# VHH binders against L-Ala-D/L-amino acid epimerase: the designs that were tried, part 32

Target 1, 347 residues: L-Ala-D/L-amino acid epimerase, of Pedosphaera parvula (b9xek4)
Amino acid sequence: MQIKFWPQDLKLAHTWTIASSVTSGSDVTSVGIVQLTDRDGTVGLGEAAPARRYNESTPGSLDFIAKVDATKLSFDNIEASMKYVESLASGQFAAKSAINVALLDGAARKAGKPIYDLLGLGFRNNHHVTSFSIGIDKADVIRKKVLAAEQYPVLKLKVGAADDKANLAALREAAPQKWVRVDANEGWKTKEHALEMIEWLAQDKFIQYIEQPMPADSNPKDIAWLKARSPLPLFGDESYHTAKDVDHCAECYHGVNVKLCKTGGISNAYEALQVARKAGLKTMIGCMIETSILISAAAHLAELCDYLDIDGNLLTTNDPYLGVTAEKGLLSFASAPEKLGLRVRAK
Short names: E, the ipSAE of ESMFold2; O, the ipSAE of OpenDDE; V2, 0.75 times the mean of E and O plus 0.25 times the DockQ between their complexes.

## First folded at step 13 (VHH; framework vhh_8fcz_2)

Design u3 (from u1 with S101Q; at its last look DockQ between E and O 0.02; V2 from the best seeds 0.00; counts 0 for: pae E 12.9 > 2, placed apart)
Fold by OpenDDE, look of step 13:
Structure u3 (fold): chain B 347 residues (1-347), chain A 121 residues (1-121)
Amino acid sequence: as target 1 above (347 residues)
Amino acid sequence: QVQLVESGGGLVQPGGSLRLSCAASGFTFSKYAMYWVRQPPGKGLEWVSGISGSGGWTIYADSVEGRFTIIRDNDKKMVYLQMTSLKTEDTAVYYCAKGRQEWRDFGFQYEGQGTQVTVSS
């Protein structure tokens, strides 16, 4: 096995702002790309999209990947490979995700299958709908963003800022009848404030659910209190990293958002989704700003998800890969040039 | 296998009323939201109304709100659409659709042949 890795800059189509972070100007983010090549020439692709929220970075991810002995990785033994990778350090979930995704890509290719078939999940084209995210901005810019997103039937509005009401109004002006998901990104600090905001949001009949209303380190009793009183379903994102968090989230939320960069890859995301479902939670798969590598990787798990928000590649202007498409928000591998593995190919 | 059978369509004058029915089978009925969707002549499919699995939540498109009522009978595995104050613009093939889950969602599955509703003077 050989390993190649490099940074990739992604250019955002619009300024991106959430409750926990402010970005200004020409927004560029970077990811780490991983390529594994077996002795027989089989190639697996992966991607590290670290989140600052979890104290990870692209340089840190690449440094971690640099420490990986490629000779200890095998497409024929993903479990053993990951056991080795996991032993190198705690954390580094984004980097570990890159390796895991690449391993599964290679393994699936060797098996002559897409990953979703390798996992026994299958994939129904044009069945799964992804939301399109609208970042925090001024009301007039929100309107423009929403109009530009006309093709997408479901929007995710970021909230947790001072102008939430104006922004929702602007969204509704531009899109009177679209389904909207709300993501507060931990923006509401008290249970009372959170409830007040949720009750306000619930007056909009097209709001589907609220994602991470309160900080993840809030008193679980407070979040449970909120859950019991919320007129809308609550989804944990920052509160749900891996399957280990299932008990906590079962108490505090109605559903959970799973991300590959949080779980450490497809394998752990698969587990996280399954465990959540078994616990009676609704499941959502999300993303960071990512290329089609990770977006497609997430799509392979779509059959385990009640909701999908895998739009990270759609928010960029220079995605260097082709994979799953989301025309009109409908996920499809039908036009993917690669038929096996991740079903991703470089442009 | 999911089966949805629509009925109740017909020709009606503007201002008239119709009640559509849908018989569902092949899935746990009460665990899924049900929807009515329609396809007007020369136009794409549009959603009309939705009802949650338990029936506790209902939603209507702006174009039909106040005129249409969606109800369901989980014991009989039926969903209905009561249409009143019908307009020419309501002319369409109406389909019953199964949601992907029990509550608010855009995704739905329709398998039936639909029922024609024609509103004309």
Scores: ipSAE 0.033, ipTM 0.434, lowest interface PAE 4.1, mean pLDDT 92
Fold by ESMFold2, look of step 13:
Structure u3 (fold): chain B 347 residues (1-347), chain A 121 residues (1-121)
Amino acid sequence: as target 1 above (347 residues)
Amino acid sequence: QVQLVESGGGLVQPGGSLRLSCAASGFTFSKYAMYWVRQPPGKGLEWVSGISGSGGWTIYADSVEGRFTIIRDNDKKMVYLQMTSLKTEDTAVYYCAKGRQEWRDFGFQYEGQGTQVTVSS
């Protein structure tokens, strides 16, 4: 088959700030797009959304993809294709995700099915809810963003900075009864500080859960200590990379956040969700800043998830693809332009 | 040496309002959580409210939540307790306390004389 790949710049609607990272005034981030075409003209699309947190970058992802011999890939044998791709290097999960997603898109199109049916999951339109993210900012900016996000039934509030209380207060001023999911992004460095912040958050009756309160590389006994005392559910995000992390996360968290670019694609994300469910963990699927390619890819797994946070394309102004929609936070493929595969088309 | 000086107490009728002040010196004020505690007549100390060093976190005992507000001014090294809808049960000597950079123990050290609040008709 033939392989085409290129970087795609995404323009952020607002500056993006989390506890573990700072934008340097840039309002642009990059993803890598992969297009596979077989002899029959069937096209599969994929995307790499690497994060510096995991020591990956878009140039690095594209460099890895450039080394892939497309003649060793086949829509008719995803497992063998990915075995070859895995043999080329350890790591490179975003790049491997792009190839896996493209292979599944093509395979599902050839099978005459959307990916969620190829996986035996199905998809219920207007049943699954995504959160919408509000970043760390000045109180008056937070109020404005929250008011502009009124249509979304649940928000994700970024915390882990010095003025978390003022930020929540600003949100509550604008939306007194809005459900909120909190993400600290490893921002609370000690178990005692994390517990203090969690106990404060628990006074708010509309907080659903907290993602990654402490650094993923913290002493596991400290994270388990925190879990045992937390009045709110805790989710591992940075701590849950692949299915191999499930035993650690079952000890340390009440649930886990799976991302396609952490697992290396849909195939491994499916496994990561299934093993987490078997271990009694609540599951969610999350994203990076991504186009509709990866957002739709994640939505195909929604039936395995208790929660979803797949708003990455909604945070951009120039998503070049059409796919799953999130009207009022409700995920739907009903108006998607394609019936098969990812159900994604270029604009 | 740590010094905490409470003021602003007095006699007030039920339903009334009062604002307590605490002047702090002898330590880097913004690095420590600050608390109000109280001692009702014939009883031991009760925790009332707390505020983080940055001011980003506050917490209240159930008995005062919604009626009392803790605030701090790091430039003036002051902590305040704004009290409204006062009840006879709020009668106590109120103390300002310095945290030990530890919140989880409700561990704190008070050094002041306190200020008397009396709620009666």
Scores: ipSAE 0.000, ipTM 0.104, lowest interface PAE 12.9, mean pLDDT 88
ESMFold2 (binder alone), look of step 13: mean pLDDT 84; pTM 0.865

Design u4 (from u1 with S54Y; at its last look DockQ between E and O 0.54; V2 from the best seeds 0.00; counts 0 for: pae E 6.4 > 2)
Fold by OpenDDE, look of step 13:
Structure u4 (fold): chain B 347 residues (1-347), chain A 121 residues (1-121)
Amino acid sequence: as target 1 above (347 residues)
Amino acid sequence: QVQLVESGGGLVQPGGSLRLSCAASGFTFSKYAMYWVRQPPGKGLEWVSGISGYGGWTIYADSVEGRFTIIRDNDKKMVYLQMTSLKTEDTAVYYCAKGRSEWRDFGFQYEGQGTQVTVSS
């Protein structure tokens, strides 16, 4: 096995702002790309999209990947490979995700299957709908963003800032009947404030759910208190990293957001989704600003999800890869040039 | 296997009423929101109404709000759409659709052939 890795800059179509942080790089973000090649020439692609929220970075991810002995990786034994990779350090979930995704890509290719078939999940084209995210901005800009996102039937509005009400109003002016998901990114610090905001949001009949209303380190009793009183379902994002968090989230939330960069890859995301479902939680799969590598990787798990928010590649202007498409928000592999593995190909 | 069978469509004059029915099978009915969607001639699919798993909430498109009523019977695994004050623009093939959860959703699974509703003078 050989390993190649490199940084990839992604240009954002719009300035991206969420409640927890203003993007340091105004219009550019970076990811790490991983390419594994075994002795027979089979190639697997992966991607590291680290989140600052979790104290990960692209340089850090690449440094971690640089420490990986490729000779200890095998498409024929993903479990053993990952056991080795996980032993190298704690954390580094984005980097580990890159390796895991690449391993599964290679394994699936060798098996002559797309990953969703390798996993026994299948994939229904044009069945799964992804939301399109609208970042925090001024109301007039929100309106413009929403109008530009006309093709997408479901929007995800970022909130947790001072102008939330104005922003929702602007959204509704531009899109009177669209389904909207709300993501607070931990923006509401007290349970009382969170409830007040949620009750206000609930007056909009097209709001579907609230994602991570309170900080993940909040008192679980407070979150549970909020859950019991919320007129809308609550989804844990920052509160749900891996399957280990299922008990906590079962108490505090109605659903959970799973991300490959949080779980450490498809394998762990698969587990996280299954465990959540078993616990009675609703499931969604999310993303970071990512190329079609990770977006497609996530799409392979779509059949395990009640909701999907995998739009990270749609928010960029220079995605170097072709994979799953989301025309009108409908996910499809039908036009993907690659038929196997991740079903992703470089442009 | 999810099965949805629509019925109740027909020809009606403007201002008239129709009641659509959908028989569902192949899944735990009460765990999923149910929806009605429609496809007007020459137009794409649009959602019309939705109802939660246990009927805790209902939702309507603005175009049908106040005129249509969605109801479900979990014992019979049926969902209904009572349409009143029908307009010519309501002409469409109507489909019963299964949501992905008990909550508000936009992902629809519709397997039936639909039922034709024609509103014409």
Scores: ipSAE 0.034, ipTM 0.412, lowest interface PAE 3.8, mean pLDDT 92
Fold by ESMFold2, look of step 13:
Structure u4 (fold): chain B 347 residues (1-347), chain A 121 residues (1-121)
Amino acid sequence: as target 1 above (347 residues)
Amino acid sequence: QVQLVESGGGLVQPGGSLRLSCAASGFTFSKYAMYWVRQPPGKGLEWVSGISGYGGWTIYADSVEGRFTIIRDNDKKMVYLQMTSLKTEDTAVYYCAKGRSEWRDFGFQYEGQGTQVTVSS
């Protein structure tokens, strides 16, 4: 098998503003792209979107991928291929995700199917809703961004910082009845403070749930205490890395957020979603800042999810791939130009 | 299987009152939020009100807040919509809807057959 891999810079979308305002240009982040080609010429694409929180980086992901012996990979035996890849190092989940996704893309193409059919899941176009993230800024800018995002039925708002109440107030001035999902990103350090903030959020009629209110390394009894008292559902994000975390998360949360770059790809994400559902947890699938490769990869698992937060490519200006679309926040493959595998093609 | 049966619709003059009922069966009623939604003539479906399964939470669309009251009776597996100060704009088919969980959620899993409310004359 032939392997090619390279970094891809992604430009974050920002509204150009007057010089006295915050943000006067786009920030850049990087992902790693993997392309596998077998002897028949079948191509599989994958992507690594590493996060600093897990001590991963794009250069580190590409260094790991460079150590992979492509002659030990096969579209015909993904399990054996990934067993080899996992034997090379612990961790490296973003890099492993790139390889697993590429292997599944190729395998599904050889089988003449999209990945969601290879997995036996199917996919219902225009049934699955993704949230859309609103950048936090001055009240006037937040109002403008929220109005520009009218098509999206649900927005994601980051909380866990000093300006939380002002930011929500600005959003509500622009959109009094917009549904909102919040992510605290471990920002509330004690169970008492977390409960206070959750009770404040619950006064708002249109808050759906809260991701990761407290640090993942908090005493589990404190998180369970919070769960028992919360007027809103709590989702573990940083706390749910792989299926092995399910017992802890079932005690501490009402649901879990699965990400391909936390599990090491579609294969492990599929297991993590199934195990969570069997344990009685609600499920969601989330993302990092990603191209259509990983966003489409996540969408192939949508039928196992109660909620989706896969807007990573919509937050960029230069996604180099075409795949799943999110018109009005509704995920669809209907107009994807590729019909097999990931259903992804380069622009 | 899940069943939702609406009743209580009818013809009423502007300013009048009606009470809609929804009988629910085929699921653990108290574990799910319940909603009223409506479809005005020639228009799409719009949500009206919601109520939590476990207690304490109600929501209303701006257009009906202060005039409509959602009520649930978990023992009888019933949801009601008490409508007062009715306007011609309230004319619609009203549907009872079952949420996906006890929590607030804009998406619905099931809808009933509906009951017609006509506000005229």
Scores: ipSAE 0.047, ipTM 0.515, lowest interface PAE 6.4, mean pLDDT 89
ESMFold2 (binder alone), look of step 13: mean pLDDT 85; pTM 0.882

Design u5 (from u1 with D105E; at its last look DockQ between E and O 0.57; V2 from the best seeds 0.00; counts 0 for: pae O 3.0 > 2)
Fold by OpenDDE, look of step 13:
Structure u5 (fold): chain B 347 residues (1-347), chain A 121 residues (1-121)
Amino acid sequence: as target 1 above (347 residues)
Amino acid sequence: QVQLVESGGGLVQPGGSLRLSCAASGFTFSKYAMYWVRQPPGKGLEWVSGISGSGGWTIYADSVEGRFTIIRDNDKKMVYLQMTSLKTEDTAVYYCAKGRSEWREFGFQYEGQGTQVTVSS
């Protein structure tokens, strides 16, 4: 096995702002790309999209990947490979995700299958709908963003800032009947404030659910208190990293958002989704600002998800890969040039 | 296997009423929101109404708000759409659709053949 890795700059179509982090006003974000090549020439692609929220970075991810002994990786033994990779350090979930995705891509290619078939999940084209995210901005800019997102039937509005009401109003002006998901990114610090905001939001009949209303380190009793009183379902994102968090989230939330960069890859995301479902939680799969590598990787798990928010590649202008498409918000592999593995090719 | 069977469509004059029915089988009915969607001639599929798994909430497209009523019977595994004050623009094939959860969503499964509703003078 050989390993190649490099940074990839992604240009954002719009300035991206959330409650917990002002992406430093930069219109550019970086990810790490990983390419594994077996002796027989089989290639697997992966991607590291680290989140600052979890104290990860692209340079850190690449440094971690640089320490990986490629000779200890095998498409024929993903479990052993990952056991080795996980032993190198704690954390580094984005980097580990890159390796895991690449391993599964290679393994699936060798098996002559897409990853979703390798996993026994299948994939229904044009069945799964992804939301399109609208970042925090001024009301007039929100309006413009929403208008530009006309093709997408479901929006995710970021909230947790001072102008939430104005922003929702602007959204509704531009899109009177669209389904909207709300993501507070931990923006509401007290259970009382969170409830007040949720009750206000619930007056909009097209609001579907609230994602991570309170900080993940909040008292679980407070979150549970909120859950019991919320007129809308609550989804844990920052509160749900891996399957290990299922008990906590079962108490505090109605559903959970799973991300490959949080779980450490497809394998762990698969587990996280399954465990959540068994616990009676609804499941959502999300993303970071990512190329079609990770977006497609997430899409392979779509059949395990009640909701999808895998729009990270759609928010960029220079995605260097082709994979799953989301025309009108409908996910499809039908036009993907690659038929096997991750079903992703470089442009 | 999910089965949805629509019925109740027909020809009606503007201002008239129809009641659509959908018989559902093959899944735990009460755990899923149910929707009515329609496809007008020459147009794409559009959602009309939704009801939660428990029936705790209902939702309507603006175009049918105040005219249509969605109800469900979880014991009988039925969902209904009472349509009143029908308009020519309501002409479409109507489908019953299964949600992916018990809550509000855009993303549904429809398996039936639909039922034709024609509103014409």
Scores: ipSAE 0.031, ipTM 0.539, lowest interface PAE 3.0, mean pLDDT 93
Fold by ESMFold2, look of step 13:
Structure u5 (fold): chain B 347 residues (1-347), chain A 121 residues (1-121)
Amino acid sequence: as target 1 above (347 residues)
Amino acid sequence: QVQLVESGGGLVQPGGSLRLSCAASGFTFSKYAMYWVRQPPGKGLEWVSGISGSGGWTIYADSVEGRFTIIRDNDKKMVYLQMTSLKTEDTAVYYCAKGRSEWREFGFQYEGQGTQVTVSS
C-alpha cells in the first residue's frame, strides 16, 4: 500500500477563545491529511485533528504517520492493520484516527458501501441535528455571531470564563428563545462554583445540557457530588477519551461526548458509543476544528448518537473537501458527490 | 408505533378556560419530555410548553406563562394543558409532541394530529 500525508491549514471564520483552548486568539489551525492507496488503485482518506489539551500536535501526528510501514496496512483487514499501528506507540490518537478512517474509507469503497452501511448502522438524511458553536468573546461579537447563526436550531455556547453571565445575556438579547447547549471545557474549578453556575443556567428556559463543567482530573467524588445535585444533564467530554473511561463517566455524568481524535478513529469510536449506551449514558459525537473528512467520518456514526456537535468544518472558510452537509443544522449525505466509503471528495 | 391523540379543544370566549388532553402510546412514556405546540391561523408552529419525563422541569412560552399549566400523569400516559384567561391570540391548532429524551430539548420526534382551540367573542 502507498501512504501520503501532509498538513492542511484551516482558516477560522472567527477567532475562538475557550477556557482550555489551544486555538485561543488564533485565526488558523492545522490538521493532518492521510491518503492510502492500494495496489489496485483504491484510495482511502483520513484526517488527524490533534488537540494541545491532549499533548498532541499536527507535526507530532505527521511524524507518527511517517513511521508507519504501509506494507503492513490492508483495506482487507482493518483490525490487523490497526493492531500493528497501535503497537508503534501509546497515545497518538489523532494520528491513529487518520489511519483508521483512511482504512475504513478504502475498505468500504472495496465493499461497494458507504461506511455507515459497512458498520450496519445506516443513515437517515435530515434526521440528525448538529449544534453550531459560539465561542467566548465580547458581548457585541456574540450578538453578531448569534444573529448570523439564525438558521441553526441549537447553538453551543462556550463558557468557563469570568464573563459567562454577560455572554449568555448577549446571546439571549439576540435570540431570546434559541435552544442552547453549554460547554464549560473544564472551566469551573470547584464543585461549589460549578453548582452555582449550573443552577444559574437552569433558570434559563432554553439551556439543554452542560459539557465538562469541571476539570477531567477532578476528584471523582466531587464530580459525582455535582451530578447528584445538578438540575441539568452533564456530559463528559475531556473525561471520556476511550471506552475504558465508561465506568468513571457513568458515575460522574449523564452522558458522554465521543470524538474520533480522542478514540483513535471510527473503530474505537463505535466501541466507545456502544459501551456508553450499554452503561445507560446518553451519547453524543463531537469534533475539533476539522475538514469534511472527519466531519463526514463522525456522521457515519450518527445512528448511535442521541446528540451531535460536528460543526468543525462550518467554523472554517477553506474546507477543501465536500461530504456530509448541515443545511439548517440537519445532517445529510443526499448531496455528497461520492456514493461509497466516507462519501467525501476533494473540491 | 408512537401515537399521540389530542382532545379537549373547542370554542371559548376570551377570559375562559379549557383543558387539553393528550393520550400517548407506543413508547416508554416516562422516558420522554412532552410538549404542547400550536399553529395559529396562517402561521407556522410555535412551542407553548414543555415538561420533563419526571415532571420536575416545566417551561412556558412568555405569552402563556402564568395562564397555562402543563401536567403529566405517567401512570395514565397522559399530558394535559390547563389553559385559563384565554385570549383571542391563543386561537390555534394545538398539538402534543414527544421529545427525544427525558430532558429539555428543542424540536420533536413526533407530534399528534392536533385539536382546534378557538377563542372568540
Scores: ipSAE 0.330, ipTM 0.687, lowest interface PAE 3.0, mean pLDDT 91
ESMFold2 (binder alone), look of step 13: mean pLDDT 85; pTM 0.870

Design u6 (at its last look DockQ between E and O 0.77; V2 from the best seeds 0.00; counts 0 for: pae O 7.8 > 2)
Fold by ESMFold2, look of step 13:
Structure u6 (fold): chain B 347 residues (1-347), chain A 122 residues (1-122)
Amino acid sequence: as target 1 above (347 residues)
Amino acid sequence: QVQLVESGGGLVQPGGSLRLSCAASGFTFSKYAMYWVRQPPGKGLEWVSGISGSGGWTIYADSVEGRFTIIRDNDKKMVYLQMTSLKTEDTAVYYCAKGRSEWRDFGYFQYEGQGTQVTVSS
């Protein structure tokens, strides 16, 4: 088959800051796009959205993809194709995600199905709600961002910095009864400080849960200590990379956040969600800053998820693809331009 | 499958009281937060109240706080809405709704019943 890949700059709608990555003025981020075409002319699209937190970058992802021999890939045998791709390096999860998603897009198109039907999941339009993210910023900027996000029924507030209390206060000034999910991105370094912050957050009756309160490399006994005392559910994000992490996360958290670029694609994310559910964990699927390719790919897994945070394309101004929609936070494929595969098309 | 059966609605005068009931089946009741929502005539659905699986957390919309009380009985798989000081604005079809977990999660919930009509007028 033929492989084409290129970088794509995405323009952020606002400056973006999280606790684990404090950089001002980053208005552009980069993803890698993959296009596979077989002899029949069937096209599969994929995307790599690497994160510095996992020591990956878009140039590194594209360098890995350049090493892939496309003649060893087939829409008819995704397992063998991914065995080959996995043999090339042990990391490179974002790049592997791009290949896996493109393979599934093509395979599902050839099978005459959308990916969610190929997986046996289905998809209920307007059933799944995504949060919309508000980053760490000055209180007055947070207030403006919250007002602009009024249509979304649930916000995700990034915390884990010195001004967390002022930032929540700014949000509540703008939206007194908005439902909020909190993400600390490893920002609370001791179990005692984390518990203090969580107990403070729990006084707000519209806070749903906390993602990754402490560093993923914290002593597991400290995270379990926190879990046992927390008045709010805790989700592992950075702690849940692949299905192999399930036993650790079942002990330390009430739920887990799966991302395609952490697992290496839809195939591994499907497994990661299923093993988490079998272990009694609540599940969510999240994202990085991404185009509609990866956002739609994640949405195909929505029926395995209790919560969704797949707003990555909504945080950009120049998403070059059409796919799943999130009007008023409600995910739908009803208006998607394609009936098969990923249900995504270039604009 | 999940079944939620609402009852207890009716016609009342302003200032009156009603108690709504919701019988739940088809799921492990205590593992889910429960909610009351309502649909006023010609309007969309609006939330009214919520209660965690254990009962340790309750919330109320500003329009009903101090007048309505949400209660659950996990042994009987029932959730109730005790309404007092009713106003004409409380006229609506009231639905019982199931959350996604035992925790607060009002951003999404399941409701399957036909609801119970509350009409507040003279």
Scores: ipSAE 0.186, ipTM 0.632, lowest interface PAE 4.7, mean pLDDT 90
Fold by OpenDDE, look of step 13:
Structure u6 (fold): chain B 347 residues (1-347), chain A 122 residues (1-122)
Amino acid sequence: as target 1 above (347 residues)
Amino acid sequence: QVQLVESGGGLVQPGGSLRLSCAASGFTFSKYAMYWVRQPPGKGLEWVSGISGSGGWTIYADSVEGRFTIIRDNDKKMVYLQMTSLKTEDTAVYYCAKGRSEWRDFGYFQYEGQGTQVTVSS
């Protein structure tokens, strides 16, 4: 096995800002690309999209990957490969995700299957709908963003800032009847304030759910208090990293957001989704700003999800890969040039 | 397997009323929101109304709000659409659709039936 890795800059179509984000206002973000090549020439692709919220970075991810002994990786034994990779360091979930995704891509190609078939999940084209995210901005810019996103039937509005009400109003002016999901990214610091905001939001009949209203390190009793009183379902994002967090989230939330960069890849995301479902939680799969590599990787798990928010590639102008498409928000592999593995190909 | 069977459509004059019915089977009915959608001639599919699994909330498109009423009977596994003050623009094939959860959701509607034709004409 050989490993190649490199950074990739992604240009955002719009300035990206979320609540409590260290990188708020950025127009460019970077990811790490990983390519595994077996002795027989089989190639697997992966991607590291680290989150600043969890103290990960692209340079850090690449440094971690640089320490990996490629001779200890195999498409024929993903479990053993990952045990090795996980032993190298704690954390580094984005980097580990890149390797895991690449391993599964390679394994699936060798098996002559797409990953969703390798996992026994299948994939229904034009069945799954992804939301399109609208970042925090001034009201006039929100309006422009929403108009530009006209093709997408479901929006996710970022909130947790001072002008939330003006932003929602601007959104509604531009899109009077679209379904909207709300993501607070931990923006509401007290349970009382969170409840007040949620009750206000609930007056809009097209709001579906609230994502991560309070900080993840809040008292669980407070979050449970909020859950019991919320007129809308609550989804944990920053509170749900892996399957290990299921008990906590079962108590505090109605659903959970799973991301490959949080779980450490498709394998752990699969587990996280299954465990959540068994616990009675609703499931959604999310993303970071990513290329079609990770977006497609997430799409392979779509059948395990009640909701999808995998729009990271749609928010960029220079995605260098072709994979799953989201015309009108409907996910499809039908036009993907690659038929096996991730079903992703470089442009 | 999810089965949805629509009925109740017909020809009616503007200002008239119709009641559509949908019989559901093949899933735990009360755990899913149900919707009515319609396809007007030469146009795409559009949502009309929705009701939560428990019936706790209802939602209507602006074009039908105040004129249409959605109700469900979880014991009978039925969903209904009472239509009043019908307009020519309400002419369409109406489908009953299963949601993805008991909560408010929107996306690709799962409808398996043949639909029922509603024609509003003078």
Scores: ipSAE 0.016, ipTM 0.284, lowest interface PAE 7.8, mean pLDDT 92
ESMFold2 (binder alone), look of step 13: mean pLDDT 84; pTM 0.855

